# VH-VL binders against o27280: the designs that were tried, part 385

Target 1, 266 residues: o27280
Amino acid sequence: MDSMNVPEVLEIKRIVEESESVKTFIFSWDFRREVRPGQFVMVWDFRDEKPMSVSLIDPVRSEIGISIRRVGEFTDRVHGLSEGDLLGIRGPYGRGFELMGRDILLVGGGIGMAPLAALADEATARGMRVDALVAARTADELLFLDRLEAAGVNISTCTDDGSCGFKGFAHERLLTLEENHDMAAVCGPEPMMFQVMRILDERDVPAQLSLERYMKCAVGICGQCCLDDTGFRVCAEGPVFWSQELSRVREFGRYRRDPAGRRVPW
Short names: E, the ipSAE of ESMFold2; O, the ipSAE of OpenDDE; V2, 0.75 times the mean of E and O plus 0.25 times the DockQ between their complexes.

## First folded at step 15 (VH-VL)

Design za39 (framework fv_libevitug)
Fold by ESMFold2-Fast, scan of step 15:
Structure za39 (fold): chain C 266 residues (1-266), chain A 123 residues (1-123), chain B 110 residues (1-110)
Amino acid sequence: as target 1 above (266 residues)
Amino acid sequence: QVQLQQSGPGLVKPSQTLSLTCAISGDSVSSDSAAWNWIRQSPSRGLEWLGRTYYTSKWYNEYAVSVKSRITINPDTSKNQFSLQLNSVTPEDTAVYYCAREYPRDYYGMDVWGQGTLVTVSS
Amino acid sequence: QSVLTQPPSASGTPGQRVTISCSGSSSNIGSYYVYWYQQLPGTAPKLLIYGNDRRPSGVPDRFSGSKSGTSASLAITGLQAEDEADYYCQAYDNSLSGYVFGGGTKLTVL
């Protein structure tokens, strides 16, 4: 390849309907280029570009997958596409997850399971024991359970409404799980990640957390990627951060910023 | 079990075309997951990738910039082999030439190699 | 000169740990997977590591790969006499639109 930062126009090879609101779009990919779980790509529909986490990394089939939740105009348009249609893809961008030790805990909420599904595949391929806590509002919104089971992952679920598994939030379910882990990876709504991080810190489990809202900063397109307490440059160092790095960030789990830079509670 | 068997003349005169063939057993040259490479090795240049051919819906060829104007890599589905042609050779083309498979293509590297053929370019 | 830089030689004694470095740039190692090959005298190269740190079936776990930024390393633990060989790194280079190899490292087991 003669260009690193220009979108490649790729054909949608396959679409997997993960839930009523989430689809995974699968493309052929040149796996000479490195792709790691926790990285993202910019998806271009020939009108707008949005960052999307890589949810499938399959060098055997030469396939990359991108999972997209329907939440607005861009994602509604992309969800209307069919196999054979074209999208622009550029990347990958950002830091990926690092693996260490013999066992890992994954804690994912909603679409946050997307990058963790790719990580689960890599961890199992490396011979690690993988436990996953999958959280959603309702049973119909739990993502990737079949894929995780096929990979040999030990799965626990929780739903806010109690429709599947534990009734309650991810951090409440985590308090009832007593298994020791060498590390953890967490991705989901920021308030969930904050609560989970506190429990893992108390248990002396090193954790990596993916801050999806800062993915666009890794390509230098966001002016809002400065973290308050540390002046941390998420565009250089994210979207995946160690818990020790995030423990010094006052805004993490407490508030976000609007386009004007004002603090807005979660 | 996949094997690659090389054949071709070991002596070529300057300005002529160097021609080598790599016969494949245990796999198909048109396997959509494979790529078929030519690499050479000399004391002066070390290991040098020359190019590869592979099939998806059609055949693709990729060639190293240093030889691109002189090289052709050609698959032959009927004989299950692929060849190297290098035009206008000079003594600098003297090397041991290897064919090699990537499988699956790209990520997994060159897993099976031919025995190598010493080619001397001299008059 | 090679696009990827390796030391021309390395040495160790049986049982020791030896590392061989491979340095590149953002156009190769910084963006693409690294491969390592072992070549015994008079033989074709043998794939030792792919995907930065993965071993093909049959390669002992004494051999490991790693990558950080624009550099990669091959580590050999519990060095054995039969490990005496030439070692080559390889990566794709986007400015050259092709594979490039390191200059090779001759490993001597003392």
Scores: ipSAE 0.748, ipTM 0.883, lowest interface PAE 0.8, mean pLDDT 88

Design za4 (framework fv_libevitug)
Fold by ESMFold2-Fast, scan of step 15:
Structure za4 (fold): chain C 266 residues (1-266), chain A 123 residues (1-123), chain B 110 residues (1-110)
Amino acid sequence: as target 1 above (266 residues)
Amino acid sequence: QVQLQQSGPGLVKPSQTLSLTCAISGDSVSSDSAAWNWIRQSPSRGLEWLGRTYYTSKWYNEYAVSVKSRITINPDTSKNQFSLQLNSVTPEDTAVYYCAREYPRDYHGMDVWGQGTLVTVSS
Amino acid sequence: QSVLTQPPSASGTPGQRVTISCSGSSSNIGSYYVYWYQQLPGTAPKLLIYGNDRRPSGVPDRFSGSKSGTSASLAITGLQAEDEADYYCQSYDNSLSGYVFGGGTKLTVL
């Protein structure tokens, strides 16, 4: 494990502005080291360290990308950096997505499209047929549409305000899509993921869901990962979980746990 | 498509320098996504990676710990080739030597190999 | 002297499934991609599998790779006489800062 836990100081090779609030930071990467969609890295700005999902995996260019939404002090500082500046990167960590079958459905909300964009690239490279449902509050917050289109993905969109595609929530749009899939991958706000999971379960489609809040548990810095209404710890290797694991957890999509392990409503 | 053609002497005296060349066709030795490797194979050691050279904005060389003090791998962009020099050879360096490409570098493994050169170290 | 451990031999009859194992540690297979090579008598090794489970163009789908923890496997289904060869796994080792190979497995088709 020591080799994965030694931070590398890497130069920001390129920055892509995905939206007003989201940037993708691209670094050269040694692809002898395994990295899979759904995994994350610890990003260190020499003051604080935060987990970030890998959003681009490009062995041909020897590049990884990390997409970061501006939400607080750390991310504000990182967004202020320029090409040529340095960041510490260690990892990757966590359980990545598994691929099976010939057809996959991706359902992403907001920044949750970041790890799913990396998965779309891998699924396409493996010859899978990929359908993506991309959801956001407004058209300006839909992410990775050009990248998904370039990968040959069949795209459906929905926005809460109706500014692009279907007017409504991801699960409402999913109900109007009749296509069967061998598997699905879902990433976004927990309430969205819960509703989507329920529909996929009814359709007998196995799904994997990425829970960002469990990234700290995967690196051993959070002992309070709990999905169980009974108060028992349910700490599985994350951040990616199968839907059949989550469908038996009453808290999923309704409550979360604070750092002390107490139930808090969403 | 891409071909690697090896040349060099098949007999080297103990304590001398072993020198082999790998000529590249169908690709450039300075290709930014490739790496150029030397591997040897002997009955006693099996397959043994010796080192590689590759270009991004500058040349990088990486060498196996077991040979690092004796080995040099040199690219030559004008001739589109790369060479192996192994100093102070002993009979234990007797092996079939291969050059090989990685493309893409790191991820893909050794996708194209030279024909191999049997090098015997004896007096 | 190999860092990665393979059985020295394996055998099967035509049509059978054969699996060849490759065992390592956290400093190699546990963190790094695994590659497999086929070497027919008198020839250079040929890349058979890269990225744990990916096939180069021209490699038949009878060959598949897998990886779990610190171990990897090469599976050959529908074994054919022409599959008789030496098979080598490869990974990277961070403590050695270099590529490492398994000792090789001689596959005999009975």
Scores: ipSAE 0.715, ipTM 0.864, lowest interface PAE 1.0, mean pLDDT 88

Design za40 (framework fv_libevitug)
Fold by ESMFold2-Fast, scan of step 15:
Structure za40 (fold): chain C 266 residues (1-266), chain A 123 residues (1-123), chain B 110 residues (1-110)
Amino acid sequence: as target 1 above (266 residues)
Amino acid sequence: QVQLQQSGPGLVKPSQTLSLTCAISGDSVSSDSAAWNWIRQSPSRGLEWLGRTYYTSKWYNEYAVSVKSRITINPDTSKNQFSLQLNSVTPEDTAVYYCAREYPRDYYGMDVWGQGTLVTVSS
Amino acid sequence: QSVLTQPPSASGTPGQRVTISCSGSSSNIGSYYVYWYQQLPGTAPKLLIYGNDRRPSGVPDRFSGSKSGTSASLAITGLQAEDEADYYCQSYDNRLSGYVFGGGTKLTVL
């Protein structure tokens, strides 16, 4: 019996309202079990199971946090829960971010800022200089700014509508930022990640990108988790990939697959 | 600074109960972030974790499967100590016994250890 | 033998790099943090590394930990005579529902 592959029924200890559409659910966690930024867990509401990235890793308080955006039936039900209610948690799964060098650039869009917030905490604890570009459609959708500030992160913001910081897209803002980083980590909408990756590649900055795509199973045996050309399975070999690996994938940034496996343009 | 001071018998006869105590100074046995461990070390078996006790809203005890039927670890908040009782001892229980703190619990490992107590199980 | 496997001995000369391995399985190192302890003769073990690669306050940066898959390593750079000791790895094992230790490595500084 491998207990990490069996859901544990955990009590919701605390819920943090991050925005109108995003909540962080906080659980007590046994930190003998390894959890790394960039990993995900399977969240089970006793009807459906969905993968969610870990957004808070706090060994001092013995807490793990999972940030969930309201986008459909499952997430609507989970958002309706209260402190004291129960959820099943299985994992963690997947490859986490790797840290190297002395300075790191984080580029996060929307809910993609969630795993990067956990990474910012770890990078700061390791003594790295952390610059974060936080992107969203509007100021109200910028996530984790207070948490990043508390961690000592150097923050730049951009919004599509110009309601906070730079008016424009993440890649447009990135062009105006300092080019000198040992590595980068990127998470957000795939079209944003593609544009950001191209700029970082041109600057010769090694980048890791997190693909939080639709996944039906955690084992990596289903076709929904598979990337074209390379045969990578997101839940088995990802969700975090180096830009060098991802540049070989024909579909990255160009199209995705729906639950039936059909190609859908971005 | 936190110190752990052990006391207990150095010689125990087979079939008897081994009883050891670990007195805590500089911290509280009911500290919410700590866990209190017993570990033993012998030439034949090396380092063996025996169990731990800790307090959050209530007391929790965890025991190694190899000794679970014979072991009890008891916190004592009034004396600020925790003890080990190991029943029905055999010569195989001969070892140096250590108490140790985890702080914060789980992630940070065993940061403070007692001096160790050599226990010989012999007729 | 021990649930976690370490070489029984290692050696080096002052100034050199020494690496001590610790091998486990998916039920322990593959899923759980690794810790390292130093034990000088006649003393209790001392925490040297926690959380795979983190140092407690007061541990020199000559000591570093790493973990890959089901194995972990302790590296000592700039080896000094005072580093001569026994070294133990530790993790948690979910089949045993408890902490597990390696068999220990006796490091000799020549």
Scores: ipSAE 0.762, ipTM 0.882, lowest interface PAE 0.8, mean pLDDT 88

Design za41 (framework fv_libevitug; at its last look DockQ between E and O 0.01; V2 from the best seeds 0.00; counts 0 for: pae O 14.1 > 2, placed apart)
Fold by ESMFold2-Fast, scan of step 15:
Structure za41 (fold): chain C 266 residues (1-266), chain A 123 residues (1-123), chain B 110 residues (1-110)
Amino acid sequence: as target 1 above (266 residues)
Amino acid sequence: QVQLQQSGPGLVKPSQTLSLTCAISGDSVSSDSAAWNWIRQSPSRGLEWLGRTYYTSKWYNEYAVSVKSRITINPDTSKNQFSLQLNSVTPEDTAVYYCAREYPRDYYGMDVWGQGTLVTVSS
Amino acid sequence: QSVLTQPPSASGTPGQRVTISCSGSSSNIGSYYVYWYQQLPGTAPKLLIYGNDRRPSGVPDRFSGSKSGTSASLAITGLQAEDEADYYCQSYDNDLSGYVFGGGTKLTVL
């Protein structure tokens, strides 16, 4: 048995309220252990365990952050915790983003900005120019704008309702932005990612996309995280994929699978 | 500029205690971002990490399994130094001993090293 | 015992690219950052690479690190006579609860 699969019980050092529905939980981390943007951890409240993306990687402060949206019973319980309370953390798991070139475009929708915020910090630390398109339904749901600004990121926003920045969807805003980037990274709802990927493919911008589907494979209950056609397992081979890999997956952006493996349209 | 200056005996008899000191200038031994390491090097084993000490809210010591029963690493805040004591030495403990800093601790590796001290364990 | 495996020697000629491997397991390189050190004769080791692929200030960009799975590599491009030295990889090992070094690679510039 892999000794890296044992949960560590960590104290919540700090909680950042990102929005009405999103909090980032910050823990001290032993940075001898590798953590990469795009990876996730299993968060254990001593009753249930759920996968969450790593949203802050700060070796200078020896801190990691995990951003959690309130969407159900588990996340409601975790949101009720305070600084000083304990959570179990297992991982990290999955392959992270790869950085190349001098310029990167980040396109994030909602909580999909969480792994991209960590990536922005790394890209900036490596001397890259970072442009971020931050998308949400409303201005109140735009995430990490202060962190991105503090990191020196060039920020564009869009909201479905027009309450901040461009009025419209991420792919519509992308069509009005500069075409020249060495690479892109995309995370958000699959329909958004599919549309963004198509535009980046036409511009010959290599893109990595993060798919956070069925992460139960991280606990050894595998077989449920398979993509149609290719047989990719999100937790073992993802959650980060190159756009060329995803372009061959018939279900990407069109339908998903529920926990039982049944096909469900987006 | 941070410098580490080592001192201690170059010859120790078998069964005795080896004692070395690393004096720190340009940083504090109680800096909560740093860790202070002892490493040794022999022709037969190459580089071998022995242990480290560091301060956050309290002092922590971590020791290599191979020496854990015989080793003590001790910080001294008043003299701004840290020491190595290795008990019950044998000829296999003959090595060049280095002290080294991590700063910041963990991620950044051992960025500053002392000059090294050759310790021969022989009668 | 050397927990991380390096070739005991490597060689190249000036101007060439040389690569030094460092192989481990899931309990070390597979889960923990890798560091590389250069040791010139009669001197203490010098940090070349931290965090798998990051260079400290003052280290030439001819030196680069990479990591894939349970293995890491140090690459030296534009090899120079001054690069003749011993090279050591380092990681942390979860089973041993401590730092571990590779056995070292003696690089000879022919």
Scores: ipSAE 0.773, ipTM 0.892, lowest interface PAE 0.7, mean pLDDT 88
Fold by ESMFold2, look of step 16:
Structure za41 (fold): chain C 266 residues (1-266), chain A 123 residues (1-123), chain B 110 residues (1-110)
Amino acid sequence: as target 1 above (266 residues)
Amino acid sequence: QVQLQQSGPGLVKPSQTLSLTCAISGDSVSSDSAAWNWIRQSPSRGLEWLGRTYYTSKWYNEYAVSVKSRITINPDTSKNQFSLQLNSVTPEDTAVYYCAREYPRDYYGMDVWGQGTLVTVSS
Amino acid sequence: QSVLTQPPSASGTPGQRVTISCSGSSSNIGSYYVYWYQQLPGTAPKLLIYGNDRRPSGVPDRFSGSKSGTSASLAITGLQAEDEADYYCQSYDNDLSGYVFGGGTKLTVL
């Protein structure tokens, strides 16, 4: 059997509480195996298995981190675990972000900042200038602000309720920001990503967006992660797509798919 | 600052054991962040990784499958060295042998190499 | 045959761009980082590229690495006479449980 397709049982080395509802679980990782910002792993709690984006890639400490928001039964069980407890990890899978130029804009909504935090670390390690627009419903849901600031990232915030930074949606704040970036990376609620992508396309800023879709196999065989219109498999051709690829996808930003692949409204 | 100095005989008879040592200065063989490798090079095989040793909570060895039945790599913390033993050698084992540090291990590659030792296996 | 496949030779004139390929499989380059080493005549190998495309301090930026699928490439721009050397790619192979090297490419500067 291919070892990438069998979960490796790993000890939770450290848990970081990012917010009231988000924890980062840190594991030892053999960095002979490649992992890129924007790739995901399948996390197995011995009852169920879910895809999670990598939020920390630290070859110096031989650590990988996965940030998980508590939203349901699986994530409730994982949030109940302690350091020393075990989880199964298989992967990484998918296409990660590609960096270009000297200046990058990150636009993250909620837990969507997790893969962008990993990308920020890589971008700063490459000597890029990094601006981040961090969005959430409320101030308490803004993620990774201290970590991003410590890395030298220039942060703008927005909250739906105005409790921190710009009051409004990420795309509204984006319209008021400087247009001096060589590329952008976007991850968050799909309606937000659609609006942000439209603005970046109008500005001729190359953009990459990270999608979430239902996954079963994670290697592109079962078809459960396919997009309408193009046949792209999120687990194989994505989860990170260029905006040009997504501009041809009619479902993007307008509806989502349930585990059976059926269209449902956002 | 880190230097690797190799020593050992350059001529070994067939069926005997090839033995080399690699002395480390500027680092510790028991560093929890490093791995200590042996690599050889010959016209017929090019560069060939033979194995490595490293310490975390205990000592680990990893050996290339091609030599696994014949190879031993031993650390010596008191002398700050690590050694290579290759049993039952044949003329195909004639090569330049290198030791190399991998630091930090796994991701960063082999950043410091010894000077190389030509070992000829011949009667 | 080496696990990773490189062309046995490459050539260019000073100032030109040269690329050296390295082909592997899903058990190595497809899942594991790629490294490049330069070996000048009579010397030990020297690390040029780690982590697919990163340069150690002191390596000129005219050396660059890239990876696509199960293949990797080393590019040298502004070719100089001192670049005449052997070049080796390296990765890890999960099926062999160990590090693997390419067969090497002798670069001649004309």
Scores: ipSAE 0.727, ipTM 0.875, lowest interface PAE 1.0, mean pLDDT 89
Fold by OpenDDE, look of step 16:
Structure za41 (fold): chain C 266 residues (1-266), chain A 123 residues (1-123), chain B 110 residues (1-110)
Amino acid sequence: as target 1 above (266 residues)
Amino acid sequence: QVQLQQSGPGLVKPSQTLSLTCAISGDSVSSDSAAWNWIRQSPSRGLEWLGRTYYTSKWYNEYAVSVKSRITINPDTSKNQFSLQLNSVTPEDTAVYYCAREYPRDYYGMDVWGQGTLVTVSS
Amino acid sequence: QSVLTQPPSASGTPGQRVTISCSGSSSNIGSYYVYWYQQLPGTAPKLLIYGNDRRPSGVPDRFSGSKSGTSASLAITGLQAEDEADYYCQSYDNDLSGYVFGGGTKLTVL
């Protein structure tokens, strides 16, 4: 199968309700097609298409999972689907996370925990010690806690309202954590990632961050996901970037482009 | 190059069944990346999508609500073709009928069309 | 009568820019991809634009598509004589659970 541009119509095998706004859709997967944490797929409901991160990679069950937050018309339609319904899956695309060292820190916010959950599974399977800082606005928006715990991940939580764990933002909680990690993987709201990256840089902890941008083609040809100054294409050179790469990206943490290509603040 | 060749009668009597066939060359009707559509065109109704069939581990059919009760689209893997059957036709079913491929591998939308078949419903 | 609304006719002189509108609703254009087809006299429709604003191979760059809200537009720059044809927009309608077409626009090159 051509992973470049051919969507495969797959049956939704199982749906996991992660939270009120997030569902994980599970599909049978042929693992002859390699997939890595941090990579994304294009989800096609036969009318529109959106990029979604892979949140579950299970070679034993021959399954992948895609976690989708209900945020708009497309995702609303997808959330209306049931087990047995069909979706088109194209991919995987993009650069995934690389694992280094023995101790890894995961910092995730909201749906950003989706790719990190997959990474956590791989890291723990490799015998790595995994600490995860899971952030959300409220306790009910914290994702994958049970799954992470089952994998042996050491979890620290923070919520904006203090309803669970540390009251505050992820970067504030991070300042209170030990500096003994070989690498970090970060995914969430870009303002969060920006602050977290700064702290990690000061601590000299190598960090990888997963960006979210508007993606159309997913194959690096349309330019819709190009980052200013660098010309990096999030779908091709990313979505996972090293902190050193993002340091060259002026727009990172500062602004984004809307579907019309206009600069808008975060 | 993918080509679609249509065949079938151009005249059907009222209350009878309209039957058309679309032969596929250069692709497989059972391609898991393609959907096979029927569309018709008339001055009164314009372009109208009728339905499609596609294969993904099993066959699926989707039909327009306007003709759902009367329409059947059937693939034939042995002949690499798919057919349209429209039951209980009336003069309102008079139109040029097209088969078309929807193939996301290259493009979304209907990228290959048959030559069209004028079907007249008349006594 | 068509679910998507197009002007019945448009015209332009060679070299001119012409725009064809396609108006829908939140149940179709507002939610789903828009496609455009060119139909020359006596021929089947040809895919001209897919995914709102993407061109298939072989389609000149003087053809462009755009979408905003519940409306879409096809723009033709540098109008040529061979562009004289009928143009149709297409999308999917959630309420009808099926593909829908515009009524078509007959483009005349003067």
Scores: ipSAE 0.000, ipTM 0.481, lowest interface PAE 14.1, mean pLDDT 91
ESMFold2 (binder alone), look of step 16: mean pLDDT 94; pTM 0.955

